# VH-VL binders against Isthmin-1 (ism1): the designs that were tried, part 25

Target 1, 164 residues: Isthmin-1 (ism1), of Danio rerio (Zebrafish) (Brachydanio rerio) (q5ege1r286to449)
Amino acid sequence: LFGVDTDSCERWMNCKSEFLKKYMSKVATDLPSCPCFYPTEVAYSTADVHDANTKRNFRWKDASGPKEKLEIYKPTARYCIRSMLTLESTTLAAQHCCYDDSMKLITRGKGAGTPNLISTEFSADLHYKVDILPWIICKGDWSRYNHARPPNNGQKCAENPQDE
Key: E = the ipSAE of ESMFold2; O = the ipSAE of OpenDDE; V2 = 0.75 times the mean of E and O plus 0.25 times the DockQ between their complexes.

## First folded at step 14 (VH-VL; framework fv_tiragolumab)

Design z4 (from w1 with light chain T99I; at its last look DockQ between E and O 0.75; V2 from the best seeds 0.00; counts 0 for: pae E 4.4 > 2)
Fold by ESMFold2, look of step 14:
Order: C-alpha cells, then sequence, then structure tokens
Structure z4 (fold): chain C 164 residues (1-164), chain A 125 residues (1-125), chain B 113 residues (1-113)
C-alpha cells in the first residue's frame, strides 16, 4: 500500500478514528482563541489574556525561542505563544498562535500557528509524536497539515497575510 | 546500539583540506530524530563544536562562526555516512576530531549521546 | 555565543567521598516554553571520547550510576558524585545546547586523593 511512490502523508490524512473526532471536538471547545496581537508581556513572563468569546482569562507562555525552530516549522512567523493548561482543562491540548514582524496574528499560510493536541507543558515527547511527527511525515507540507489542524482565528482578526 | 566509526588521514599539510568520514551503524544519517555533528578537541581550545547536518524533509547545516566559510559537512545516504571537509588548514587546526550524534527530537534534545572514537589530525609541514 | 566556565580546574577527592563540580553559563539556558535547562554533562577518560552522563541539567543518561547527579538552573549548575569510585577518575565537561554554536566548559579533572 505504501512504498517509494506512495505518500505516507496521505495515509495519515486519510486515517479515520472515532477517538480522534471526539478529541478534536473537545480541543475546539477547550482552547481559547488566539489574541490578534502578540501580548508583549510574554517576552519575560506569562501573560493573562482575556478571551472575549468565552469571557474567561487564559494564561499564555512564549513559544518563540530557538528550540521552536520557527525557520523550519513556521517560516514567516517571528513570535509564537501557547496557552497553558488549567485545572478546568478537559484535554491536554494547547492553543498555538504565531505572529509576524509587526506582532499581528498570522491567520493562514506557512507561518500560522495550529493547535497542539498535546501541550509541551504536559509532555514534550508525546507532543512530538502527536503534533510534530505528522508534520515530518507530510514532509513539511503546511497546507495539508493546516487542513487537518486549522489555524485558529476565533477572534476574527484581520486576514494575514492578505495575499493567498 | 548506535556506533560511529571514523576514518581519514591523521596528517595534513598547511593550506590543504582536512577530510574525515564518520560511518553510522544502528541509525540512519537521514533519521528525523538525529543530527550529525563534528567536534574537535585541542589543549589550546578544549572541546569546540564545529557544525552539524540533519534531515527534515531537506538537508540543513549549522556551522560554528569560527570555521564558517572553511567547513563543509556532507551526508551520504547510500553509505550511511557523513563527512567533514575543513579547507585552508593551519597548525592551529591540529586537534582530535570527533563525530557525534545528537537527538533533535522535538527540537528539545541537542546534546551528544554517541561519539566516534576520535581521529588525531596533525597539521604540519 | 554562550560562554561556559567551570570550577575548580582540578579536584582531588578521597575514595568514597563526595565530589562537586560547578558550571556557569554566560546567559540562561532555561527555556521558558518547557521549563527545561539545556545543559549536559560529559565524562572523558584518557584516550577516549567524551561520554554523556546527564542532560536537561539533572536527567541521567541510561546506564549512568545513580551516584552521579546534576542540579541547578538558569546559569548556575552542579555535577555531584556522591561516593567517588576509582573508575570516576576523568575530566568532566558541561555543555549548553540551548543555541548554536553549542559550547563546552573548559573541564574539571577529578582525581583520587
Amino acid sequence: as target 1 above (164 residues)
Amino acid sequence: EVQLQQSGPGLVKPSQTLSLTCAISGDSVSSYNAAWNWIRQSPSRGLEWLGKTYYRSKWYNDYAVSVKGRITINPDTSKNQFSLQLNSVTPEDTAVFYCARDTIYGDMKEYFDYWGQGTLVTVSS
Amino acid sequence: DIVMTQSPDSLAVSLGERATINCKSSQSVLYSSDDKNYLAWYQQKPGQPPNLLIYWASTRESGVPDRFSGSGSGTDFTLTISSLQAEDVAVYYCQQYYITPYTFGPGTKVEIK
């Protein structure tokens, strides 16, 4: 079924699982929307940011350091953040948001953040297996990856980049 | 069990090119989980990282500034090896050279868990 | 570049006694996203390559005896050998892997007194 001419990414993309459907639904309801601008407080600590849609505050942590390898995984992003787990969390997921040089949310394209199904706060190893390995299996094809894990724009931030 | 086996000449004349090879067993040079490094050790400089190559859908290289412009690290997937080429050597490049693996898992593990046996390279006329 | 320093340059310790080696980085190697210190310790015996002992400042590599422990955070780190054995005579190096170029400390030679 899968050989030299067969794309392993298609195998992953066509995987159907009732467990994954249920988990993805919980992730969508559990996570905050990405702020439209990079909260500069995260550069030195965590930031509490109000999520207008849920009327709750969420804590965010910077995800822009050299270990994130943004030049590989999010090549047009300058800054990224992840939401932190809370006692109210129903999943182990983290929202992931990326921003351009002007600190504006990237809402689409190769630099856009995508939800992490497993927070690095919970387990870096499991995060790699669940969130990073599929990217590698898909050979860095961000458009297919983002189709499976859509970038969040629940705050309806201005489209960025404007060019498709 | 990962093993790194080095080969290459131990004597190089000044201004020439130093060339070393590291053969890998127990892992693949194109593994998404690993990066392949060269490190040298001399009494005057101690341990000095020179650079690495790794595969993430394409080949990437990072080189130390101290040798940038003189260094090339090349993978060879057919032989499961990677090489070091250091151009325009001087006696200050005399050192024991090591190849080493780091684990690039999730961009969180870039320490060296397996080392080659070392090759003393003397640069002298 | 992150400069790594170690102290002392050499250390003589009686068999079965505690050996303590210090390492300092010129900037923090603690990554805020995962709260991990990107610091490793290596042991090098004469005529051999370095051998990994500890990563993430305090996690022992597989096969490393539990008498080796690492501690510290940010810029200040310590390797401790709780009960020195004859086979522990070596040079010990710290190394940061936070950002390239990866850099090593100058080493600490440990000997039996």
Scores: ipSAE 0.340, ipTM 0.765, lowest interface PAE 4.4, mean pLDDT 86
Fold by OpenDDE, look of step 14:
Structure z4 (fold): chain C 164 residues (1-164), chain A 125 residues (1-125), chain B 113 residues (1-113)
Amino acid sequence: as target 1 above (164 residues)
Amino acid sequence: EVQLQQSGPGLVKPSQTLSLTCAISGDSVSSYNAAWNWIRQSPSRGLEWLGKTYYRSKWYNDYAVSVKGRITINPDTSKNQFSLQLNSVTPEDTAVFYCARDTIYGDMKEYFDYWGQGTLVTVSS
Amino acid sequence: DIVMTQSPDSLAVSLGERATINCKSSQSVLYSSDDKNYLAWYQQKPGQPPNLLIYWASTRESGVPDRFSGSGSGTDFTLTISSLQAEDVAVYYCQQYYITPYTFGPGTKVEIK
């Protein structure tokens, strides 16, 4: 599956690990949907938001700080948030959501948040290795990255941006 | 093991350009997990971060405002090294200059785990 | 810029005794997304570059003796040497890496009493 003629990005995208597949399935059921608008309370502390799809409450933290390097990884995003781990969590994953200047969810494109398989609360190192490094390996090709890690729009928010 | 080896002149005249080089072994200047920094130390200003260069699908540079108009940090992938240029130096720029690596494992770790040996650069006529 | 301060400027401690160094940041260096303090401690001996001791405020770098420990959160941090050894004579610096420019404390000189 990992031919010598494929680049590292392609190898990553085509990785067929049963474990990973199972984990990804769990992540899909474990994580909340992205709010359509940036919950402004995260700017002060955390935001508790009810997720209609899972019928659970999730707590969100702001992820717009300088350490996130949005100028590199989410260049069109102004704000980002990340769901917090809970005792009910069955994975180590966190939902990552990004928003434009109008605090509207970015649903596609290079600024869209994507699920983090490893929450930064668990390990920043593993998060980087598992979630960020593949983006880098794909040379910042967000289209390929997003194909493997689709942005979440579980709340059926308006498409944003319209021209992507 | 990562090693940083500095080189360059220790004496520079006022208004001239300070130039230093840091050779990397045990890691790559284009490593996705590292950033490459210049830091100087003087009795008057203490330890002062000057800037860094790093590769994340393309090259990035961050510079301290205090030197932003005069500083250039350039990577050299062919030699696995990076350089410092500081233009229009004055005696106030006299310091021991260090190259340093950010820790591996990503952008969130911006403390310095490996350092060059340091180079005293004196600005004097 | 985040301004780092340290206290005391110098400290003389007897061999085998505890040395305590304080560091303060002008603003919090605790990041909400990972709940980590972006604070490091360095040891510097004459003629040498700084040597990393502690990162994330309390995690020891590999090879650092157990007698070194870091504590604190937000804006107030402490480096403790539980039992001062002769080889611990040095200047110690705290450093924030929460935002650029990265900034260092002025240093605390630790000597044997």
Scores: ipSAE 0.680, ipTM 0.884, lowest interface PAE 1.0, mean pLDDT 93
ESMFold2 (binder alone), look of step 14: mean pLDDT 91; pTM 0.923

Design z5 (from w1 with light chain T100R; at its last look DockQ between E and O 0.04; V2 from the best seeds 0.00; counts 0 for: pae O 10.8 > 2, placed apart)
Fold by ESMFold2, look of step 14:
Structure z5 (fold): chain C 164 residues (1-164), chain A 125 residues (1-125), chain B 113 residues (1-113)
Amino acid sequence: as target 1 above (164 residues)
Amino acid sequence: EVQLQQSGPGLVKPSQTLSLTCAISGDSVSSYNAAWNWIRQSPSRGLEWLGKTYYRSKWYNDYAVSVKGRITINPDTSKNQFSLQLNSVTPEDTAVFYCARDTIYGDMKEYFDYWGQGTLVTVSS
Amino acid sequence: DIVMTQSPDSLAVSLGERATINCKSSQSVLYSSDDKNYLAWYQQKPGQPPNLLIYWASTRESGVPDRFSGSGSGTDFTLTISSLQAEDVAVYYCQQYYTRPYTFGPGTKVEIK
C-alpha cells in the first residue's frame, strides 16, 4: 500500500475496482457511437442522431466552447460534442467526440475525444476528478490515457490522423 | 488556510519594468487544481485581469491581449511564489495590483476566491 | 472582449431596506453545454481587496449571509441585498469568467441613506 511512492498514472491505469471495470464496460456498450462528421446542427441547438448499434436516437450538444479548454486537453481538435443524459440513461456517462478543421472525427491521438464517465451535466466537479485529473496525473500522455479510456470509433470512421 | 502575500516596489519610473511577487501559503504554486492570477485596479479602468500561470500537464500562461507582449508571469516552485513583470510601463499602468487564486477542481471555475493584500504601484517620473 | 456594465453607479439605501444592483454583459455568459451562467459577484470594502460573494450567478460562497442573493441568466443579472446592514457599505462588482479575458463591471457603490 504505497501512496506517493508509486507512479500515480500507472496506479490509475491499473485500477482493479470491480465496480469501475463493470461501469466502464457498461459505458462502452451503452453510449452512442461518435458520428463520423461533426453534426453542424449542434452549433445552433441540440442535434438528434440515430445510433445504429443501440437502435436508439441520442441527443448531442456542442462541447467546443472556451470552458472546454481544448487547447490544453484536445489540442488538435477544432470541435467537440457530448451526448446528453436522459431519464432513460443507465449511467452518468456521456459520449465525447472531437473533430478536426475539416469536421472529420479524430479517431486517435491527442485530439481524440474519450468517453466521459461523469457527464458535465451531472457534475463538473466529479467530471474533473474522474475524467480530467487522471489525464493531468499522466502528464497529458495521451497514449497512456487513451489506453485506459479508448476513443470511440464504433461507426468505423476513416482513421484520422492517417499515419504517424 | 490559503494566504497570498505580495511584495515589490511601489514606485516605478516610466519605460522601466514593474516587478511584483506573490508568496503562497496553504497551497502550492504547482497545484494542478488552481491557477495564479494578477489583476489590477485603477479609478479609470476599474478591475482588469492581466493574466495567469498554472500547471496541468506542463506550465501554461494566459495573458490579457491588452498587455500581451509586455507581461510575463513566472512561477517559482522552490519559494512557492509567482511573479509579475510588466515592461515599458507608463503612467496609465498606475494601479493597485492584486494576486489572486482561481478556484480548485476546475479550469471552468475561473472566479477568484483568494486575493493578496494589494500593492499600489505608481508610475511617475 | 465581453464588456460588463452595471447600474446604478451609486445607490443610497436605508438600513433594513432592499438594495438591487444590475449587471449586463455584451455577450451571453450562459454555456449551453452545462447550462451554467459564468458570472460572479464581489464585495469590496474600503481599503480591502475584493471578496467573492456569489458564483454561477446565484450560488453563495461559504460564509456569505443569506441576505445576499444573485439571479438572472444570459446577459442580465441582479445582486440583491434583502435587508441592508451597516457592514454592507461597499462597492459591488460583477465579473464574467466565460471566456478570456475575464472582465469586471465598473462597480456599484452602496451607501447607507
Scores: ipSAE 0.662, ipTM 0.866, lowest interface PAE 1.8, mean pLDDT 89
Fold by OpenDDE, look of step 14:
Structure z5 (fold): chain C 164 residues (1-164), chain A 125 residues (1-125), chain B 113 residues (1-113)
Amino acid sequence: as target 1 above (164 residues)
Amino acid sequence: EVQLQQSGPGLVKPSQTLSLTCAISGDSVSSYNAAWNWIRQSPSRGLEWLGKTYYRSKWYNDYAVSVKGRITINPDTSKNQFSLQLNSVTPEDTAVFYCARDTIYGDMKEYFDYWGQGTLVTVSS
Amino acid sequence: DIVMTQSPDSLAVSLGERATINCKSSQSVLYSSDDKNYLAWYQQKPGQPPNLLIYWASTRESGVPDRFSGSGSGTDFTLTISSLQAEDVAVYYCQQYYTRPYTFGPGTKVEIK
């Protein structure tokens, strides 16, 4: 796809696509901030949460199921959630947030959720190619991946973990 | 209307434990929209945030580094109150202690809108 | 930690005159994501706890008289009392809640000249 794995990761990180740059800017303004704590109602249905940054309500769904393969992609996360697309959405992106055993937001490190440029609601296949495959290409190097896809902490939640 | 009522001794000997209680009315100690803080005030250190306790599916505590290791803030849901314990006190811990509420309508509003009446605690032999 | 400073230490103003108090933070308390300043002002009278006056740098708390106003952004903030009243004699504090630990300014004592 991108050639040699080591070079492929670097190329992905340094992608200078103008389209992607603009899209990422829209994603940054379009997506809600991660709740500081796992909204437990998502275990039964969905959770409606007001986002102070955008002044809009967003709906969240659980993303902790086996299909998410958290043991691989978010090895320190116990729970994850993903924002749902709305009529007001200007992108196809979804905010991905992950939480530890205490249901506290992971703000950094290998377990931290990162913005998904493509929501699974739109296309699971495209989501895999755009959001998951780069992680694989980088051989699970979360540091490099998170550099390109920074975890969200718009709610200014406590740093977690503190010693990572 | 929210009210915070403090209680506890105003005199503590060095090396002992300072203990205060803050009773809440008009709100719940386990409210998802609130956090419950302890703040102290002294001429030498001014207003100093010490820590807070709050409930978000489970209980959490955040403590200031300056008192971390000596401080414990505990909620009591049965009495709708929360307490402060500060161990191994010295004369430098002498201050007026306040309990206060923050984080109304979300975690981003971490200013203090309701305060207890304050309790002067003097550390002296 | 974010260090808060205030100026002046004390201020004497005649009744009906304007009082201006300045507050500075060691780093910006403006959050780019919501474009809000995480800065509050408090009034404290003798024997009482601090009373919230202003939050988000410029929003008055309910019940606070119109003569109180907050302004500023980033690292520099100002509390203004447009027409000082006798009941306004107090110490005023700024506080940042941008990051923990929350920190307060040293206070400015306002007196009647």
Scores: ipSAE 0.007, ipTM 0.607, lowest interface PAE 10.8, mean pLDDT 91
ESMFold2 (binder alone), look of step 14: mean pLDDT 91; pTM 0.927

Design z6 (from w1 with heavy chain M108L; at its last look DockQ between E and O 0.68; V2 from the best seeds 0.63)
Fold by OpenDDE, look of step 14:
Structure z6 (fold): chain C 164 residues (1-164), chain A 125 residues (1-125), chain B 113 residues (1-113)
Amino acid sequence: as target 1 above (164 residues)
Amino acid sequence: EVQLQQSGPGLVKPSQTLSLTCAISGDSVSSYNAAWNWIRQSPSRGLEWLGKTYYRSKWYNDYAVSVKGRITINPDTSKNQFSLQLNSVTPEDTAVFYCARDTIYGDLKEYFDYWGQGTLVTVSS
Amino acid sequence: DIVMTQSPDSLAVSLGERATINCKSSQSVLYSSDDKNYLAWYQQKPGQPPNLLIYWASTRESGVPDRFSGSGSGTDFTLTISSLQAEDVAVYYCQQYYTTPYTFGPGTKVEIK
């Protein structure tokens, strides 16, 4: 399945695990869409936002702190948020969304948030292994990474940036 | 098991450069899950983090502001080690210097689980 | 910078008795995204480097005896030795790793009374 000449990033992207496919499908239905604008309430505590696609309310936390190392992993992002797990959650995943200096959703490019298959609320270790490490394995090639983990724009926000 | 072995001179004259090396075994200096730090300890300043180097698709360095203008931490992948250079030293820089590793998954776990044995460096004429 | 303080500076406790060390940070080291306290405790004996005891404020490092426990959240933390043993004589340090520069407390010397 994985040739000896295939790099680690390509192996990761081309992983054909049935379990992973099923899980990813669940993640797609389980997670909220990214708000088009940074919910400023998260700067103080949490923000409750209604998701029109799932018809559920989701709570968001700020993910812009130093532990996120945005300068490395999301170099064009100023703000990021992450959805919180709920009792209704069927996965351990969290939606990750990032925003520019104008608090507008980054929908593409190296600064765009992507779904986290493992919420940091569940396990920071697994989150790093499952969500961050693949980025590193892909040598920071956000294009390849985003191909496997597409940024969310379920609310049909304006494309940002325009030149990416 | 991870081991850190320090080496370098214990005496440096004022205005000269302090140089130390930390050899790594049981892990890689370019590990995606680790970061490699220098910390010093003195009676006057206590434990003081100086900086670190780590690889995340490329090399990064973080330095404490207190030494940022004088400090360089360099990895050596060929020898699986990293070094400390501190320029223009004064007697105020006298301390026991430690190299230390962040725990695995180091971007989140930036506490130090493995330490070198320490090296006393005295700055004196 | 986050400033770390500890109290007391020194503590003398009888063998088998409880030792309590307090640590305070000038700002919260609780991260909202994972709800974890980025606080560690170290034990240092003479001539040795610090040895990691506790991380995430309350999680014991592998191999650390059960008598060591960490508690607290936000800005106030406590290291407790439930029953002091002779080998526990050392200086104990707290450290925040919430943001750079990483900073340590001044240390608390624990001795046998």
Scores: ipSAE 0.589, ipTM 0.870, lowest interface PAE 1.2, mean pLDDT 93
Fold by ESMFold2, look of step 14:
Structure z6 (fold): chain C 164 residues (1-164), chain A 125 residues (1-125), chain B 113 residues (1-113)
Amino acid sequence: as target 1 above (164 residues)
Amino acid sequence: EVQLQQSGPGLVKPSQTLSLTCAISGDSVSSYNAAWNWIRQSPSRGLEWLGKTYYRSKWYNDYAVSVKGRITINPDTSKNQFSLQLNSVTPEDTAVFYCARDTIYGDLKEYFDYWGQGTLVTVSS
Amino acid sequence: DIVMTQSPDSLAVSLGERATINCKSSQSVLYSSDDKNYLAWYQQKPGQPPNLLIYWASTRESGVPDRFSGSGSGTDFTLTISSLQAEDVAVYYCQQYYTTPYTFGPGTKVEIK
């Protein structure tokens, strides 16, 4: 049973498939960088934020509600946001950014946001199967998960949490 | 396909511990597609969710604040069942107790799709 | 806690006639991030556990007859039985599953005249 579980985890975390490698490359270039601070407008409505790296405007929505289960999936995060799909999107992916109690971007560790390969806007069920199940099958090993789905820090925000 | 079978005593003395068990067939208590709940029903409180146990990266428990100091819900993977322990019972705890499954896929689907048959537990004398 | 209320407490409806049950929540159960209403309806017959009828406010569970329908959004919801049958005599409960603790309405008893 452990051997079968280990095989499943390795399969989900392996990105040797050229399709998945190409998709991840498109995801990395298609998605906005995470804002360094939680945009408080998002608590009341969608927030529009210009992304200098892609030269596009992105809409962000809050992803902090009880259905997000942050206590399970991002246990040190207090707030998260998710980018919305646009007509210019070349993937079904969404950027996912998480923030601590001080509203600062979490750039590493178990509370850091990681890109969703399938936006919940497109399909919550597919998002679960593609983005959540691998984390569960690997028993919440955030180090392995984040290696395959690196937390975004394209804006070069201050490292958080600090190891110093 | 999924069936929940409850067992446990129907009479409990005040100040003692109420103990019930729910056996699962057609699913696994450790399924990452499910969560395992206890709910009670009485004339004074109506239907009342008590808490749940579930496995994702580890075992999690959520308890209703109304019973949090008195309740324990434990999974048993070897027997494919989960239990309810409710301490320090009073006559106000007299109710029909149900076990129930929630979550099919995704933690966004937390409605109760399968229920146990119910166990009337009377707290008396 | 999200308080759920129902009206009426009971109703009697002739066979083949429409039954309408209302449910209100003390705060919205619509999650704006996915546009889903986290509201379910259950039927409970005497001596039986509750049985799921509707989830996401308006989606029928598999095997539930077409005469059952759910509607509403946010804080106000309705269960409709379009043509009451004898087997529909039961108590009907709404339930929110947006946030813990999950809470139920007090129930609406439906009887045949």
Scores: ipSAE 0.628, ipTM 0.841, lowest interface PAE 1.6, mean pLDDT 88
ESMFold2 (binder alone), look of step 14: mean pLDDT 91; pTM 0.931

## First folded at step 15 (VH-VL; framework fv_tiragolumab)

Design ctl (from w1 with heavy chain Y32S R56S Y105S D107S, light chain Y31S; at its last look DockQ between E and O 0.04; V2 from the best seeds 0.00; counts 0 for: pae E 15.7 > 2, placed apart)
Fold by OpenDDE, look of step 15:
Structure ctl (fold): chain C 164 residues (1-164), chain A 125 residues (1-125), chain B 113 residues (1-113)
Amino acid sequence: as target 1 above (164 residues)
Amino acid sequence: EVQLQQSGPGLVKPSQTLSLTCAISGDSVSSSNAAWNWIRQSPSRGLEWLGKTYYSSKWYNDYAVSVKGRITINPDTSKNQFSLQLNSVTPEDTAVFYCARDTISGSMKEYFDYWGQGTLVTVSS
Amino acid sequence: DIVMTQSPDSLAVSLGERATINCKSSQSVLSSSDDKNYLAWYQQKPGQPPNLLIYWASTRESGVPDRFSGSGSGTDFTLTISSLQAEDVAVYYCQQYYTTPYTFGPGTKVEIK
């Protein structure tokens, strides 16, 4: 389908799979919106946040640890969180949200969190293969990555500057 | 300059708990740009990473599977130090134990730039 | 786990001559995202902890003499001492920090011939 002139990143990002499309659609409806501010309680445990759009409560976990390698994957992010799976979850996905030094949501740019199609709670290995590896294959081309997996701003939070 | 000073007993009986401390100077145990590790060295197992503790909005611990379930690494912010506890020791745990720092700046620097002086811990009845 | 190996186990080199130590990883420690090799080299003298020499496979730590150099990529790495000095007698270790658990090579003992 793809010519020799098409790079591996493009092949990955433009993969046409009906299953994937359906799954991503389901993910979009299953995941909560990102809070506009970093819920500081995640620093001590988990945070329960009410999502106005779905009218459900979601639990969030901190994802700011060095193992997340934010300096590589989200270089402008200071904090990140990830939604936790629940019994009500219809997918294996998790919403990933990242925040700047002021604990404000990064809504666009290379520091913005994007939906994880596979939650680390389900499988760290599969998460790596499905969510991280495409970024690596794209050599950190966040624009192409974000095009395929747009950052969430369902709460209509203030947008960060374009250069971030 | 960063310095790590180790302390603790060098002799532990089998089934007891090995306890060591590493005092930090020139850096903070709660630094977001550092992780604090324990590594041991023996002729049979060579250099072996055991685990680390680090602060990033909250405290985290990572442990090697080989010692997981027996190991605890705890920070002490009040004394700017961190400790190692290894439970249920056997003669196979005999080694020189090192505390060491790795840093996180711009990219993951999970190499060890500063080390403690080392502590020989012998497990013997 | 990534297994690290080194060769030779021991090396005797005349003063002023080149010493070459090889290190291999069971899998690549080259990150495609940043094109960096997550590989470090240490020098350990008797009664002392390991001392960091090289990181990112080829970057020399501050204070390390120019005669020490690291090269290689992927799974094969080399530490070179261009002109062996008496103070260079030690055991040298490679270490990967690409994934946890961090793992070390078995070491190479460098002696004066």
Scores: ipSAE 0.012, ipTM 0.580, lowest interface PAE 9.1, mean pLDDT 90
Fold by ESMFold2, look of step 15:
Structure ctl (fold): chain C 164 residues (1-164), chain A 125 residues (1-125), chain B 113 residues (1-113)
Amino acid sequence: as target 1 above (164 residues)
Amino acid sequence: EVQLQQSGPGLVKPSQTLSLTCAISGDSVSSSNAAWNWIRQSPSRGLEWLGKTYYSSKWYNDYAVSVKGRITINPDTSKNQFSLQLNSVTPEDTAVFYCARDTISGSMKEYFDYWGQGTLVTVSS
Amino acid sequence: DIVMTQSPDSLAVSLGERATINCKSSQSVLSSSDDKNYLAWYQQKPGQPPNLLIYWASTRESGVPDRFSGSGSGTDFTLTISSLQAEDVAVYYCQQYYTTPYTFGPGTKVEIK
């Protein structure tokens, strides 16, 4: 090669583990869609939000606290939420959604939430290894990270931001 | 096999309410797998989605902004039907009206797979 | 609202020849969540309701002949009839179902030369 060797982020993005592929497919089907607006009740407790696509209710909790380090991982987001694990969960995953100052879902770009393959409710350490370390390996390149972990917009919320 | 059968008057005077009914066979209006829509078609507007109703623990509606405030879509579970009411009609509301099913069960499918036969509604003095 | 446009407004094609219809949306209808294009095609004959041909941009509905195919992504889509038959004389509509209000193209009339 002339120049830089193989990019470690590209290696992560192109991992062909059969287990990971099957798990990602389950996650895409199992998780609720992000609400189009930040459910303000999560600022004080959890919120039970109807998911129109599956016609079921899911519980959400705030994910905006200082340990989330939004200024690093989701720099244009003001608020985020995570779905909670339930008795009906078929994966260890959690949906992750982030919102701007107007409490509207960020559907793309550096502030958009992306599904957590391992819920922080199950294991904070595994969540770090599975969901955070790859973002670090990709040097905070939200474009590459989001390609592998697309932000959810299953409710087809208005595109936000409209112009980057 | 799902079939949608429409009924209702074809002539309505300006400022009055048009009212149509869509009877469902082969599915349930309260099915968690479907949403029940009204769509109209005219030479000036083409095909235009008006709104939908569906059941999930309770009834929900979603109406196009262009007709919000004039439109109501009501299910009737005992007759397995759903209706359209459009208030304060004008000649610009003259169109063929269709009921249609879309499905959101187990997938994010929101295209219209079954349509009623259509009802021409003329708004005229 | 997502505005759908179609071209041409009408076309005349000889029996057995290829017909192509273009559809363009004012915004992308490709969802990053599932990598699907929320785009459908309908056929409508006079006095009849629209009939579903294709969904997710390229998936044929059951019972639709193989000569119908859809392609494209994002904002640009095509419907192709590979060998036009007499029964294909109709108006064809594209429709986005990415977000409400669901919107339709103005239609393309297909006729036999």
Scores: ipSAE 0.000, ipTM 0.539, lowest interface PAE 15.7, mean pLDDT 85
ESMFold2 (binder alone), look of step 15: mean pLDDT 91; pTM 0.933

